# VH-VL binders against q9nrl2r1430to1533: the designs that were tried, part 95

Target 1, 104 residues: q9nrl2r1430to1533
Amino acid sequence: GGVHELSAFEQLVVELVRHDDSWPFLKLVSKIQVPDYYDIIKKPIALNIIREKVNKCEYKLASEFIDDIELMFSNCFEYNPRNTSEAKAGTRLQAFFHIQAQKL
Key: E = the ipSAE of ESMFold2; O = the ipSAE of OpenDDE; V2 = 0.75 times the mean of E and O plus 0.25 times the DockQ between their complexes.

## First folded at step 7 (VH-VL)

Design o15 (framework fv_pamlectabart; at its last look DockQ between E and O 0.11; V2 from the best seeds 0.00; counts 0 for: pae E 13.8 > 2, placed apart)
Fold by OpenDDE, second read of step 8:
Structure o15 (fold): chain C 104 residues (1-104), chain A 123 residues (1-123), chain B 107 residues (1-107)
Amino acid sequence: as target 1 above (104 residues)
Amino acid sequence: EVQLVESGGGLVQPGGSLRLSCAASGFTFSSYWISWVRQAPGKGLVWVGEINPDDSTILYADSLKDKFTISRDNAKNTLYLQMNSLRAEDTAVYYCAREGSDYKPYGDYFDYWGQGTLVTVSS
Amino acid sequence: EIVMTQSPATLSVSPGERATLSCKASQSVSSNVAWYQQKPGQAPRALIYGASTRATGIPARFSGSGSGTEFTLTISSLQSEDFAVYYCQQYNNWPLTFGAGTKLELK
């Protein structure tokens, strides 16, 4: 709690969440809506989970944070065919992330 | 006639950098997805990355995105692969390959390939 | 990533005989599978796309079949120039992935 200056990780997560293409990544995929998702994706992750890890200071290195973000995109691309809105959104958001990550 | 010609390969020391070029002709370059594919000596084909003709978004293989950069110059009908921090395992023939039909949401199969350019990383 | 598994690793066949090459995907890739032929010192050449459509200039003896996770490349009557390495590839999901290849050699 309390007001503090956002860390670089926190700021980047905020920017990712606010991005127009973040909608596939905001929370974990529903097993009810996508019954086979967790048969394919073994390490599920989403922006809300990453944000929580940031808030709990679980990332000691930038590489750890980056790895989770990349995992998030990797999961998206592994499950969603290239022609889906989810995959397309992922490609754009990932490109954005790569630019922002250079600041870390 | 569709043609892709890679260049820029050669011998480089570990930790070094190299930029490959792929000169395209015989088709509307700016309308096609283009990929880099590499092949280590005696090994199989490995996708490196591709670039979208519409918005120039790039997708990479996970293992290569940190040190490889793909770009294109539509005015020159040229595709580029900037490779940094090269290691011995990056030794390979590097191919550029055109993907399927133009102006699709995404590219199809690799219908045309360049002859490849050899990159050797060795001390 | 989607793993493409080719079998067998090596296939020995005599000229004039039928060759059947298998490619299995770790998950469904619909019909977004291509086959390529590669000879020593040469770039790959596209044979089949969309699992079953021959690329331009490819002889009729080459055919592809399959959908979902099981795919097959068939050469009905092998010619001397057909001995090479054959790769399958999926372009349904990122990253694009190839099989390890099947070496088709002279028996």
Scores: ipSAE 0.741, ipTM 0.908, lowest interface PAE 0.6, mean pLDDT 94
Fold by ESMFold2-Fast, scan of step 7:
Structure o15 (fold): chain C 104 residues (1-104), chain A 123 residues (1-123), chain B 107 residues (1-107)
Amino acid sequence: as target 1 above (104 residues)
Amino acid sequence: EVQLVESGGGLVQPGGSLRLSCAASGFTFSSYWISWVRQAPGKGLVWVGEINPDDSTILYADSLKDKFTISRDNAKNTLYLQMNSLRAEDTAVYYCAREGSDYKPYGDYFDYWGQGTLVTVSS
Amino acid sequence: EIVMTQSPATLSVSPGERATLSCKASQSVSSNVAWYQQKPGQAPRALIYGASTRATGIPARFSGSGSGTEFTLTISSLQSEDFAVYYCQQYNNWPLTFGAGTKLELK
């Protein structure tokens, strides 16, 4: 917990946002554009929500931050078929996250 | 004839580590996605994870991602599963299974399975 | 994750009868469903893929149907060698998931 972990979370979120494969994850999926998304995905999350939680000091432990990022990827893989651009972007960004998360 | 042969199973104590191998023959191993699937005694099939042809993409079941590592050696036509921090609940027959399309980027159904290798985690 | 629900858990039938096995997905998996047969002490064997296509060497008495969320495996005239556990699997989304299996047993 504390400021040290929050600084690390902030740095990692910025790196994820700037990654080429972040485009499916930047904001919540549109209910209007994808009407069945919220029938399937029960705990929606995106990088903008995670960023807000970091800024509000809502993550007490590194495990809580990691769980939210992993939830974001899990939602991607659950909703999007394996052969889609979204799923492909998700696999690459998740691999990048796992390397960076070793610093937490 | 397509064949997958698992080896490396055995008795291991809780907290221990084990590496399983899957030797492939009869097809172009380097062209296929391959999965590990496990089955606890008297239970159903549970997907462990998969690896793409060039090992740039490896995916795991969420509960196993911090203790299992999948790798492959295309020169040796061999798939590996490194298992660390084993617990009694990891006791299972471990199968390697070929995903049935060599041109599909993200695999297919499991068209061929190995015979399995038994891992027993007990004191 | 996508949950695959098989029913019944056990089906008691006699040779020569028709068996119908159900598999339901918690969300659409298109036609990306496979069925596997497993006999005691043996590895699973692919029967059906793409919901309805028989794998190589599989007898015509095995047929699959369905799309979206509801899938069926039918064995039209049971032979003695067909008494086994049958698993459905979706390969549409990660993680890959299996049903809990249906055991065909002799009446």
Scores: ipSAE 0.428, ipTM 0.863, lowest interface PAE 2.6, mean pLDDT 92
Fold by ESMFold2, look of step 9:
Structure o15 (fold): chain C 104 residues (1-104), chain A 123 residues (1-123), chain B 107 residues (1-107)
Amino acid sequence: as target 1 above (104 residues)
Amino acid sequence: EVQLVESGGGLVQPGGSLRLSCAASGFTFSSYWISWVRQAPGKGLVWVGEINPDDSTILYADSLKDKFTISRDNAKNTLYLQMNSLRAEDTAVYYCAREGSDYKPYGDYFDYWGQGTLVTVSS
Amino acid sequence: EIVMTQSPATLSVSPGERATLSCKASQSVSSNVAWYQQKPGQAPRALIYGASTRATGIPARFSGSGSGTEFTLTISSLQSEDFAVYYCQQYNNWPLTFGAGTKLELK
């Protein structure tokens, strides 16, 4: 809890955003460019939304923060078959996240 | 050291079922795509299918998707292959194999393999 | 499915010699090819990935080359432990496919 945990969440989000494989996750998928996305994905989320929630102190527990990050990856794997660049980027970024999350 | 250990092989009759296990150690199992690959005696290697880290994506060779099921239990570091409706042509050594780190869109090479477990389908 | 065709099926060579193994893909696989060594009663071992990158711990006498549809594994000075079956594999497209293997035998 407290300022120490919020600093850790912010540092982790910054590291995720800076990672080369963050490109599918930076902002919500465009309904105009990908019309069927929101027919398939019921709980959309992206790094910009998670970062806003950290800045507004909306995460009370580390588990809530981790759940949003894992939801982000699950959405990627649900919408994108493994043979896509998005799914591969998601797999690599998720592995990086798991290593970094051990520090929470 | 990365280790993969298959078990559960044996003799089964045609039409029977068998469940194989692959116990993983020495790496973060929950972060890797893992495949099953089989090899009939005296023959070459044939990809069976693969499963992603959180089991949301499972891919199979087309001829096998109706009778084989891949699953994983990340809490136990274990991969499974459920095989149903077995036929003599399913006789093979079954390997589990970890995908490497070339990060290609449609799959990867296999950097570590288990020792295999033999399944024999015979009357 | 992408068919990987290996030739020759069997290659007879002596220790100290150079061996050249061929693998041809039925369509372009870019550089997304790996090579494996398998000795009798053992699991395959990764040698090369990305057509030309040696896997960790693989001796420098093993080298790979090629792109597109034609690939070569070269063993520049054969050692006694190198007599085995060698498989190529493409990972450019689903499903993943292997060649039928080339057996390296002592002459």
Scores: ipSAE 0.000, ipTM 0.578, lowest interface PAE 13.8, mean pLDDT 88
ESMFold2 (binder alone), look of step 9: mean pLDDT 92; pTM 0.938
OpenDDE, look of step 9: ipSAE 0.611; ipTM 0.886

Design o16 (framework fv_pamlectabart)
Fold by ESMFold2-Fast, scan of step 7:
Structure o16 (fold): chain C 104 residues (1-104), chain A 123 residues (1-123), chain B 107 residues (1-107)
Amino acid sequence: as target 1 above (104 residues)
Amino acid sequence: EVQLVESGGGLVQPGGSLRLSCAASGFTFSSYWISWVRQAPGKGLVWVGDINPDDSTINYAPSLKDKFTISRDNAKNTLYLQMNSLRAEDTAVYYCAREGSDYKPYGDYFDYWGQGTLVTVSS
Amino acid sequence: EIVMTQSPATLSVSPGERATLSCKASQSVSSNVAWYQQKPGQAPRALIYGASTRATGIPARFSGSGSGTEFTLTISSLQSEDFAVYYCQQYNNWPLTFGAGTKLELK
């Protein structure tokens, strides 16, 4: 194929996906592997869902995009104790996101 | 002795900005996570955010992340809270608090607190 | 976020009595709960951490118990200096969250 001009949201999501600390966030948490997750987390979301929304032009404001990314991190910290590899990855990825989001 | 001393509070008009400082002494400041906690007059304690030893990780309360910036200068043993776009509901005593204990310096309960500095947002 | 619910909001007791304060988490926080005492015009003071461990210098009359979602602070044989507001806090998950406080007042 060709090289497309990516939207600012698409570029940021691609950078998040490629970050070393993205592994807890790439796809929705498995109910089979983590049975209590959906009892605790009422609005599940992941980078693949956010990227799909970007590609379908569902974000009309930067704040809507930022809110979905922040929801993803909020879910991580609500479910995963602070001492887990998931929570530590989340804090580093969120810090990276906050720096990049200043471009929006 | 462990000491945390906040400063920089005062009266500011709505829409204004302030930078608070927390001066640490009596312990290895660069080894501890430190939190900011606020308390509105007559109300309870509300966590603002925390920062890790090397400032690579900073967390904020979801309602405050766009208004406040936490930073630290380990060479000066000082923690900072930059507060922008202040509103009346930001009126509170702001405390810095160390996350840890004599035996476990990382990411724990608040073993030592500063005395607090009062921020009043009023016209 | 994890919500911490304290009860009662106010507890009226006399010196020498036992006070029992409750703290409930909206989901399990393991044993990562701390209790703080705050007197008017003063910063909070750590009393208990890890649900049941007394902080340095805290009198034996203060004890904590619980794990998961239900936690209790007990003050046996109350003394006059114990009349204050008490806050529970979970430090298991971000954001860190506090209960609204229980005010211990003289009957």
Scores: ipSAE 0.301, ipTM 0.822, lowest interface PAE 3.4, mean pLDDT 90
Fold by OpenDDE, second read of step 8:
Structure o16 (fold): chain C 104 residues (1-104), chain A 123 residues (1-123), chain B 107 residues (1-107)
Amino acid sequence: as target 1 above (104 residues)
Amino acid sequence: EVQLVESGGGLVQPGGSLRLSCAASGFTFSSYWISWVRQAPGKGLVWVGDINPDDSTINYAPSLKDKFTISRDNAKNTLYLQMNSLRAEDTAVYYCAREGSDYKPYGDYFDYWGQGTLVTVSS
Amino acid sequence: EIVMTQSPATLSVSPGERATLSCKASQSVSSNVAWYQQKPGQAPRALIYGASTRATGIPARFSGSGSGTEFTLTISSLQSEDFAVYYCQQYNNWPLTFGAGTKLELK
């Protein structure tokens, strides 16, 4: 692809990925490392998947984009106990997202 | 004495909106996680959501996130629940409840409860 | 979400007798379980937290035990004021979830 101006969705994904607390969310959870993850989480999603959907223009509404991001956080909080590093990172990243999402 | 007092409940038509308040006193409000919990008539307790005192991060029950908004005003020692697009199934007593000890990353159990405010959604 | 299953739904016991209430989690919640008592027309009252620690002001006849997925609330000798609905709750994971409750009634 060529150089182009990032859409609002693209820009927000970039900001989320660059955030210090993005590490739990960059890619799908490894089934090898977390064997029971996909028994619990039925709609797995990650920032790399969301980025691809953005690049493919699969989001027609901001609400659709937001729903996927929220699903990503929901999965994190569903699987990870509240006091884990993952949950804590998710909490902070979600707060950041909510602020940025107001611009959409 | 720790005290939580809910207000704002009442009768509302389906599709309507309502904002509940929870006034806190007797403790450092800004140091505690606070939750909303609701209870339909004759039914059990259902967690609605909670809010972080430090950065106002909010967690919701998945089924309620789309139409409920939690917020807090530490200066007023008040917790809020904005409810939109109300349905009959949202009829319940709504409680605010304090979560555990202060100065923790996350709250624990609900150590103090308000007496609740009744929300009735009916045409 | 983590499902908390309480049993039995209703428990009939006589004053002075022992009551045992069960709560099972669909997955491990460590010891992050609380028990609450609720009487008609009243808000819930905290009884136990951390699975086994009594909340402030709770009589010694109330005790909690368990870890992981199996939890128990025990009332060693029932008093007349103990007849109520009891809820267990996990706070290990979001969303926070309650059991459906056990109604403790007079036999």
Scores: ipSAE 0.437, ipTM 0.855, lowest interface PAE 0.9, mean pLDDT 94

Design o17 (framework fv_pamlectabart)
Fold by ESMFold2-Fast, scan of step 7:
Structure o17 (fold): chain C 104 residues (1-104), chain A 123 residues (1-123), chain B 107 residues (1-107)
Amino acid sequence: as target 1 above (104 residues)
Amino acid sequence: EVQLVESGGGLVQPGGSLRLSCAASGFTFSSYWISWVRQAPGKGLVWVGEINPDDSTINYAPSLKDKFTISRDNAKNTLYLQMNSLRAEDTAVYYCAREGSDYKPYGDYFDYWGQGTLVTVSS
Amino acid sequence: EIVMTQSPATLSVSPGERATLSCKASQSVSSNVAWYQQKPGQAPRALIYGASTRATGIPARFSGSGSGTEFTLTISSLQSEDFAVYYCQQYNNWYLTFGAGTKLELK
């Protein structure tokens, strides 16, 4: 095989996945564990879906990639109460993302 | 004692921009989350967004995130709302409101409100 | 986002009567609900927070109750100064939302 360089979007997704606060965002919320989630959140998304879109070259512009990441955080803050560990993790990870996204 | 005074409202044309200020006094401004709330003439209250004490966390109503920017200057005890691409639907009295918590990771209910400043978007 | 539904939209009452105002959340907000009073031309004033705790300076005739999805504001003996619009608000989730208001007017 060959050696592949990670894209800028792939590198950023990897940094987000590696962050201690990524745990609420790694995969889609389970309907079995959280039955009302999909009644409330109309555009569900998670880091594994975003990474798949990056790998398939589905983002044409950096703004499209940023919009999907921001949607992920928006969903977190819409569903989860302010004082939950999920909302606190989302707040910290979003701040980290904003710093990293300056490179895009 | 506790006072919040909004300013910067006025008449602006569609597509225009405006920056509102909220001057705080009588409390430790740098310790509180502060919100912007708007109210269209004859309508109800609509939350615009909030900012935490050290400006590391700024939350917006989802429909307004791309239009408005909230910031604060703790040295001047002043909160700001930058409003861009204004439309007739943005016509409202804009209030700043203190969230009733001393340094928390998250805000609270609104214990004190300013008197509001009127923004009219019209030709 | 969490939708807060207030009823009735308008309540016509006389001084001395009891008024009961309802607020329903589309999902549980625990006890993180506040009530505000707004008179014409004035800023809102906090009445109740934490569903049932009276804010500083608020007369004892105002009381709040409820938890989860159903909340009530009660004014036990209306005074002429109480005719105003009343808003409920949830501060449980990151995106803050208000009800559309209940207008309390003189019968």
Scores: ipSAE 0.014, ipTM 0.668, lowest interface PAE 6.5, mean pLDDT 88

Design o18 (framework fv_pamlectabart; at its last look DockQ between E and O 0.47; V2 from the best seeds 0.00; counts 0 for: pae E 9.7 > 2)
Fold by OpenDDE, look of step 9:
Structure o18 (fold): chain C 104 residues (1-104), chain A 120 residues (1-120), chain B 107 residues (1-107)
Amino acid sequence: as target 1 above (104 residues)
Amino acid sequence: EVQLVESGGGLVQPGGSLRLSCAASGFTFSSYWISWVRQAPGKGLVWVGEINPDDSTIYYAPSLKDKFTISRDNAKNTLYLQMNSLRAEDTAVYYCTRGDYEDSYYFDYWGQGTLVTVSS
Amino acid sequence: EIVMTQSPATLSVSPGERATLSCKASQSVSSNVAWYQQKPGQAPRALIYGASTRATGIPARFSGSGSGTEFTLTISSLQSEDFAVYYCQQYNNWPLTFGAGTKLELK
């Protein structure tokens, strides 16, 4: 817990979390609720994890941060068929992220 | 008769931009998923992206989303592909193709394609 | 992304013979698989969708089967016009992905 200066990464994560389509991504998928998820997705990640990494200054390059966000979306599309609400939400959120990431 | 006609292809230098068009006719354009698919010379088919008729959401291939922009004009029954920062590996025939109606999504109709050549 | 693996890369068959083309998905894609035929200098043509449904105007000698991860395109009796490249595709997940194709050539 120390006080950190708000960074571009922090701000972007906040914006992603507040987005209406962030609900599939806020935290890791429950293995109880989705028993086969981790059989398919080998590198799980979520916005809360990314936020923690940002807070711990684990991202030294913008590309590293972007890679994790893209992984998050990739996992979503990998697991969720195109006709699911999760996949559709992911696409919209990713489009939003793409626009915001250009500012990094 | 369902018809898709691509245009706008040609020779462009590396780093250049190009906008392709796909003119659709013979069906209700605004009701269908429409995609771009490209094929490098002697290579296989590669999906570029598609647009959702329901909410106009665009879906891109991950490797191309940073360079390519898909849009549509329902009034003109036309699909567009804006391509920026073109590289040699973007050389391909670019096809416009229609996704089947009502959750089927396979590509039931294809245009004849337009050739994009990126070369110095 | 879901990888579609086609085999064999090249298949040599004589007219009148049966051809069997395989397509494997890296994970389940249900029945959301299509097959396309492409001849030199032409756009692809849809053959099968939903893994097993023939597209409009496709001859009965073409058939598709499979679900989940294993799919097959079968041409029961090859005609001269059937020699071409065949692609499978999944449209279950984004990004949509094609196999590398199987070239069906005259033996």
Scores: ipSAE 0.679, ipTM 0.898, lowest interface PAE 0.6, mean pLDDT 95
Fold by ESMFold2-Fast, scan of step 7:
Structure o18 (fold): chain C 104 residues (1-104), chain A 120 residues (1-120), chain B 107 residues (1-107)
Amino acid sequence: as target 1 above (104 residues)
Amino acid sequence: EVQLVESGGGLVQPGGSLRLSCAASGFTFSSYWISWVRQAPGKGLVWVGEINPDDSTIYYAPSLKDKFTISRDNAKNTLYLQMNSLRAEDTAVYYCTRGDYEDSYYFDYWGQGTLVTVSS
Amino acid sequence: EIVMTQSPATLSVSPGERATLSCKASQSVSSNVAWYQQKPGQAPRALIYGASTRATGIPARFSGSGSGTEFTLTISSLQSEDFAVYYCQQYNNWPLTFGAGTKLELK
């Protein structure tokens, strides 16, 4: 990705972090606190990891960045029952992301 | 009595668009989660997506989120499915289904379905 | 996503016999499983929800059991009108997923 794309990815991650519904996604789930999480979720990821990848220029295409964000949401819905605050927050944040991602 | 009636199905060319409707009666439509479920001829049931009572929460099957849009009009007791970029594999009977009051526990009522055929 | 696996794909039985249909989830879905019956040309009909609760109007010969990952639908004394396809569904996690169905056919 170019400088414009890297700046756009950083700005979008910042907007996601600031969103009221970002709380389930800010950092990786603790293996000690939630040990069964890693038995279910094969590719754990969170906004702090995605932001680090943006800063290290690891995304070559916008689609790779989008895939990591979508993986984060997919993990949320796979682990958390649909009636939980986590799943509901994930649905709202994902909708917000889809609107913002149209600009990439 | 509770009724759900789908309409809007028909024959459409690949790449085309179609909007399905589901008219609800016999219950307080605005209090229920409603889902779309499809079934290709001779195949099993596949969940398309669901929408909560006030449309603040909509979830789609991951493979369909980029081409299908679910919406509702509580004043008209009607659910909609907007389908874009249709392909042969979208050929199916499309059902609307009612969930429970708060979170759609299971599908207690189903419409009779409307057939969408995508072919040249 | 959670995969629901039904077995057998086809079950051949006679009226009056007991039929047992299995449904397995790839991860725990608690008791949030429903069973539906579908006859040719008809919409599915809810039979069981919450793994074991019979839906309104469903005859007592239909019963469900299980929790977590393994679920069973039992028809205790099969009637001629029971020959149909049966689907299990988990509604615990998004996306909602169905099994591929078990066809119950006359022996």
Scores: ipSAE 0.256, ipTM 0.798, lowest interface PAE 3.9, mean pLDDT 89
Fold by ESMFold2, look of step 9:
Structure o18 (fold): chain C 104 residues (1-104), chain A 120 residues (1-120), chain B 107 residues (1-107)
Amino acid sequence: as target 1 above (104 residues)
Amino acid sequence: EVQLVESGGGLVQPGGSLRLSCAASGFTFSSYWISWVRQAPGKGLVWVGEINPDDSTIYYAPSLKDKFTISRDNAKNTLYLQMNSLRAEDTAVYYCTRGDYEDSYYFDYWGQGTLVTVSS
Amino acid sequence: EIVMTQSPATLSVSPGERATLSCKASQSVSSNVAWYQQKPGQAPRALIYGASTRATGIPARFSGSGSGTEFTLTISSLQSEDFAVYYCQQYNNWPLTFGAGTKLELK
């Protein structure tokens, strides 16, 4: 969509970043600190990258924006064991996102 | 006595849709993760997805995310599976399964399954 | 996603014998492995969880072991009712995944 959808994308990304459970998703996972991450996760993405794509108007459809956010969560759930702080934070943030995304 | 009873299976043409139900009894349904697992005839078990106790979070097998929707109604002790754009490869017995109440998430109770057949 | 590889695909044994079924994960799943038994025309039944803990009501002849990537199910003295298909499953990561199964058949 148009500029109104891009404003909504930016507002949603800001709300995600401010959420208490955003901490695993703010930046790409460090290859130095987590060496095997990129052996397992082939399409890495994080909120800072998504935010930059919004700022550069790289999302033409709401579905493209939603797909990147959902990819971010699926990467978290695929890499992290279900009982970890990262997976639990992802579960809560994804629930928040689904509520907000209904407005798109 | 924990019971899970699936229903809604049947014959459907390719491209069609079905909604499956799983009626739960004998436990506090709203406290458990509940899953769908399927098994094509003569084949192995394949996890479809699961839904958390308060229905705020749903996980799917990646290949099924766009065509299947899991939901639950805790007031009715019922789990649902909405299946769309069905193809022959979706022919299977669909099981409703309960995750454990404790920190483990293996499937401790299974329904008897409901058969979905997708053919012309 | 984590691939669970079971071997052998079919194991032919006689009652009273010991059967050993293997399950290998493509990456570490810690001890978050379960084993299920499925008889023809029936739903699966949980046997083992946490790699080695018997589910409620499971006879002592069933035992599980392993951690990380290598897991085994052992049936120490086969009974006639034990001839079935056995599946391993990891619940460490989403998506949850099963092995292809080992059919335990009467020789």
Scores: ipSAE 0.011, ipTM 0.680, lowest interface PAE 9.7, mean pLDDT 89
OpenDDE, second read of step 8: ipSAE 0.670; ipTM 0.895
ESMFold2 (binder alone), look of step 9: mean pLDDT 92; pTM 0.942

Design o19 (framework fv_pamlectabart)
Fold by ESMFold2-Fast, scan of step 7:
Structure o19 (fold): chain C 104 residues (1-104), chain A 120 residues (1-120), chain B 107 residues (1-107)
Amino acid sequence: as target 1 above (104 residues)
Amino acid sequence: EVQLVESGGGLVQPGGSLRLSCAASGFTFSSYWISWVRQAPGKGLVWVGEINPDSSYINYAPSLKDKFTISRDNAKNTLYLQMNSLRAEDTAVYYCTRGDWEDSYYFDYWGQGTLVTVSS
Amino acid sequence: EIVMTQSPATLSVSPGERATLSCKASQSVSSNVAWYQQKPGQAPRALIYGASTRATGIPARFSGSGSGTEFTLTISSLQSEDFAVYYCQQYNNWPLTFGAGTKLELK
């Protein structure tokens, strides 16, 4: 992956951040507000971390970028019951991501 | 009576693609979440993914999302599973299953399944 | 993902006996657990949902219990048609996950 893939990653992250359903994913879950989160979720991640990795050119392949986004969704669904607003927001944002990721 | 009938299975080469269909009858298809579940020969059940009534939510098992696409055509009462980049480990009977209409969401009806064999 | 662990892998019993099958979740799934019966060459059939509610048409000898992480399927006074594989499933979190199954076989 070159300049094209890095630009595409930045554009996609910006689109995800701007999506109405991004609110559960913008920043890492607070250990103070959700004390059991880090006992259950072993590889925490959020859009702000992914964006920093894009900016620092840490993704060598599109698959690495996609894996981090998918990890973010997997964490959401593992922690949050399917009937919660977090899980519902996650399903909508993940569907949006899958459509956009076909371009990578 | 509620019926789900899968079709489209068969032999496929590694790296190949296949599209499965599930024809629904006996209920208001457009009102139900529908899932795909697979079972490798002699193994247990593995959830593949689900789709809601209007296709605004489509969820996949994390290990399968890059290879499989779920869609539905409510006018035809039909569910689809597009499978790409198939490997030997994708050999399984693929079931179409109806979720209940309530938030609890267990699989109340299952199709007979269609066998996909990936030759290796 | 939430892991569902079923025990025993195989249970050998005789008709008329009581069978007790266990299912444990790696974290709380509330009461959102279903049990399915599968016979060779057939699709699974729903038995129990919501941990303890019998699905339509399921005989009273099948009962489910549990909440949180520990769940049990009990079959009182086993009939010959009950020898099959039984799967538990959680539908509390995505992805939906199944146990590996318990095979109920004739002693």
Scores: ipSAE 0.014, ipTM 0.689, lowest interface PAE 7.1, mean pLDDT 88

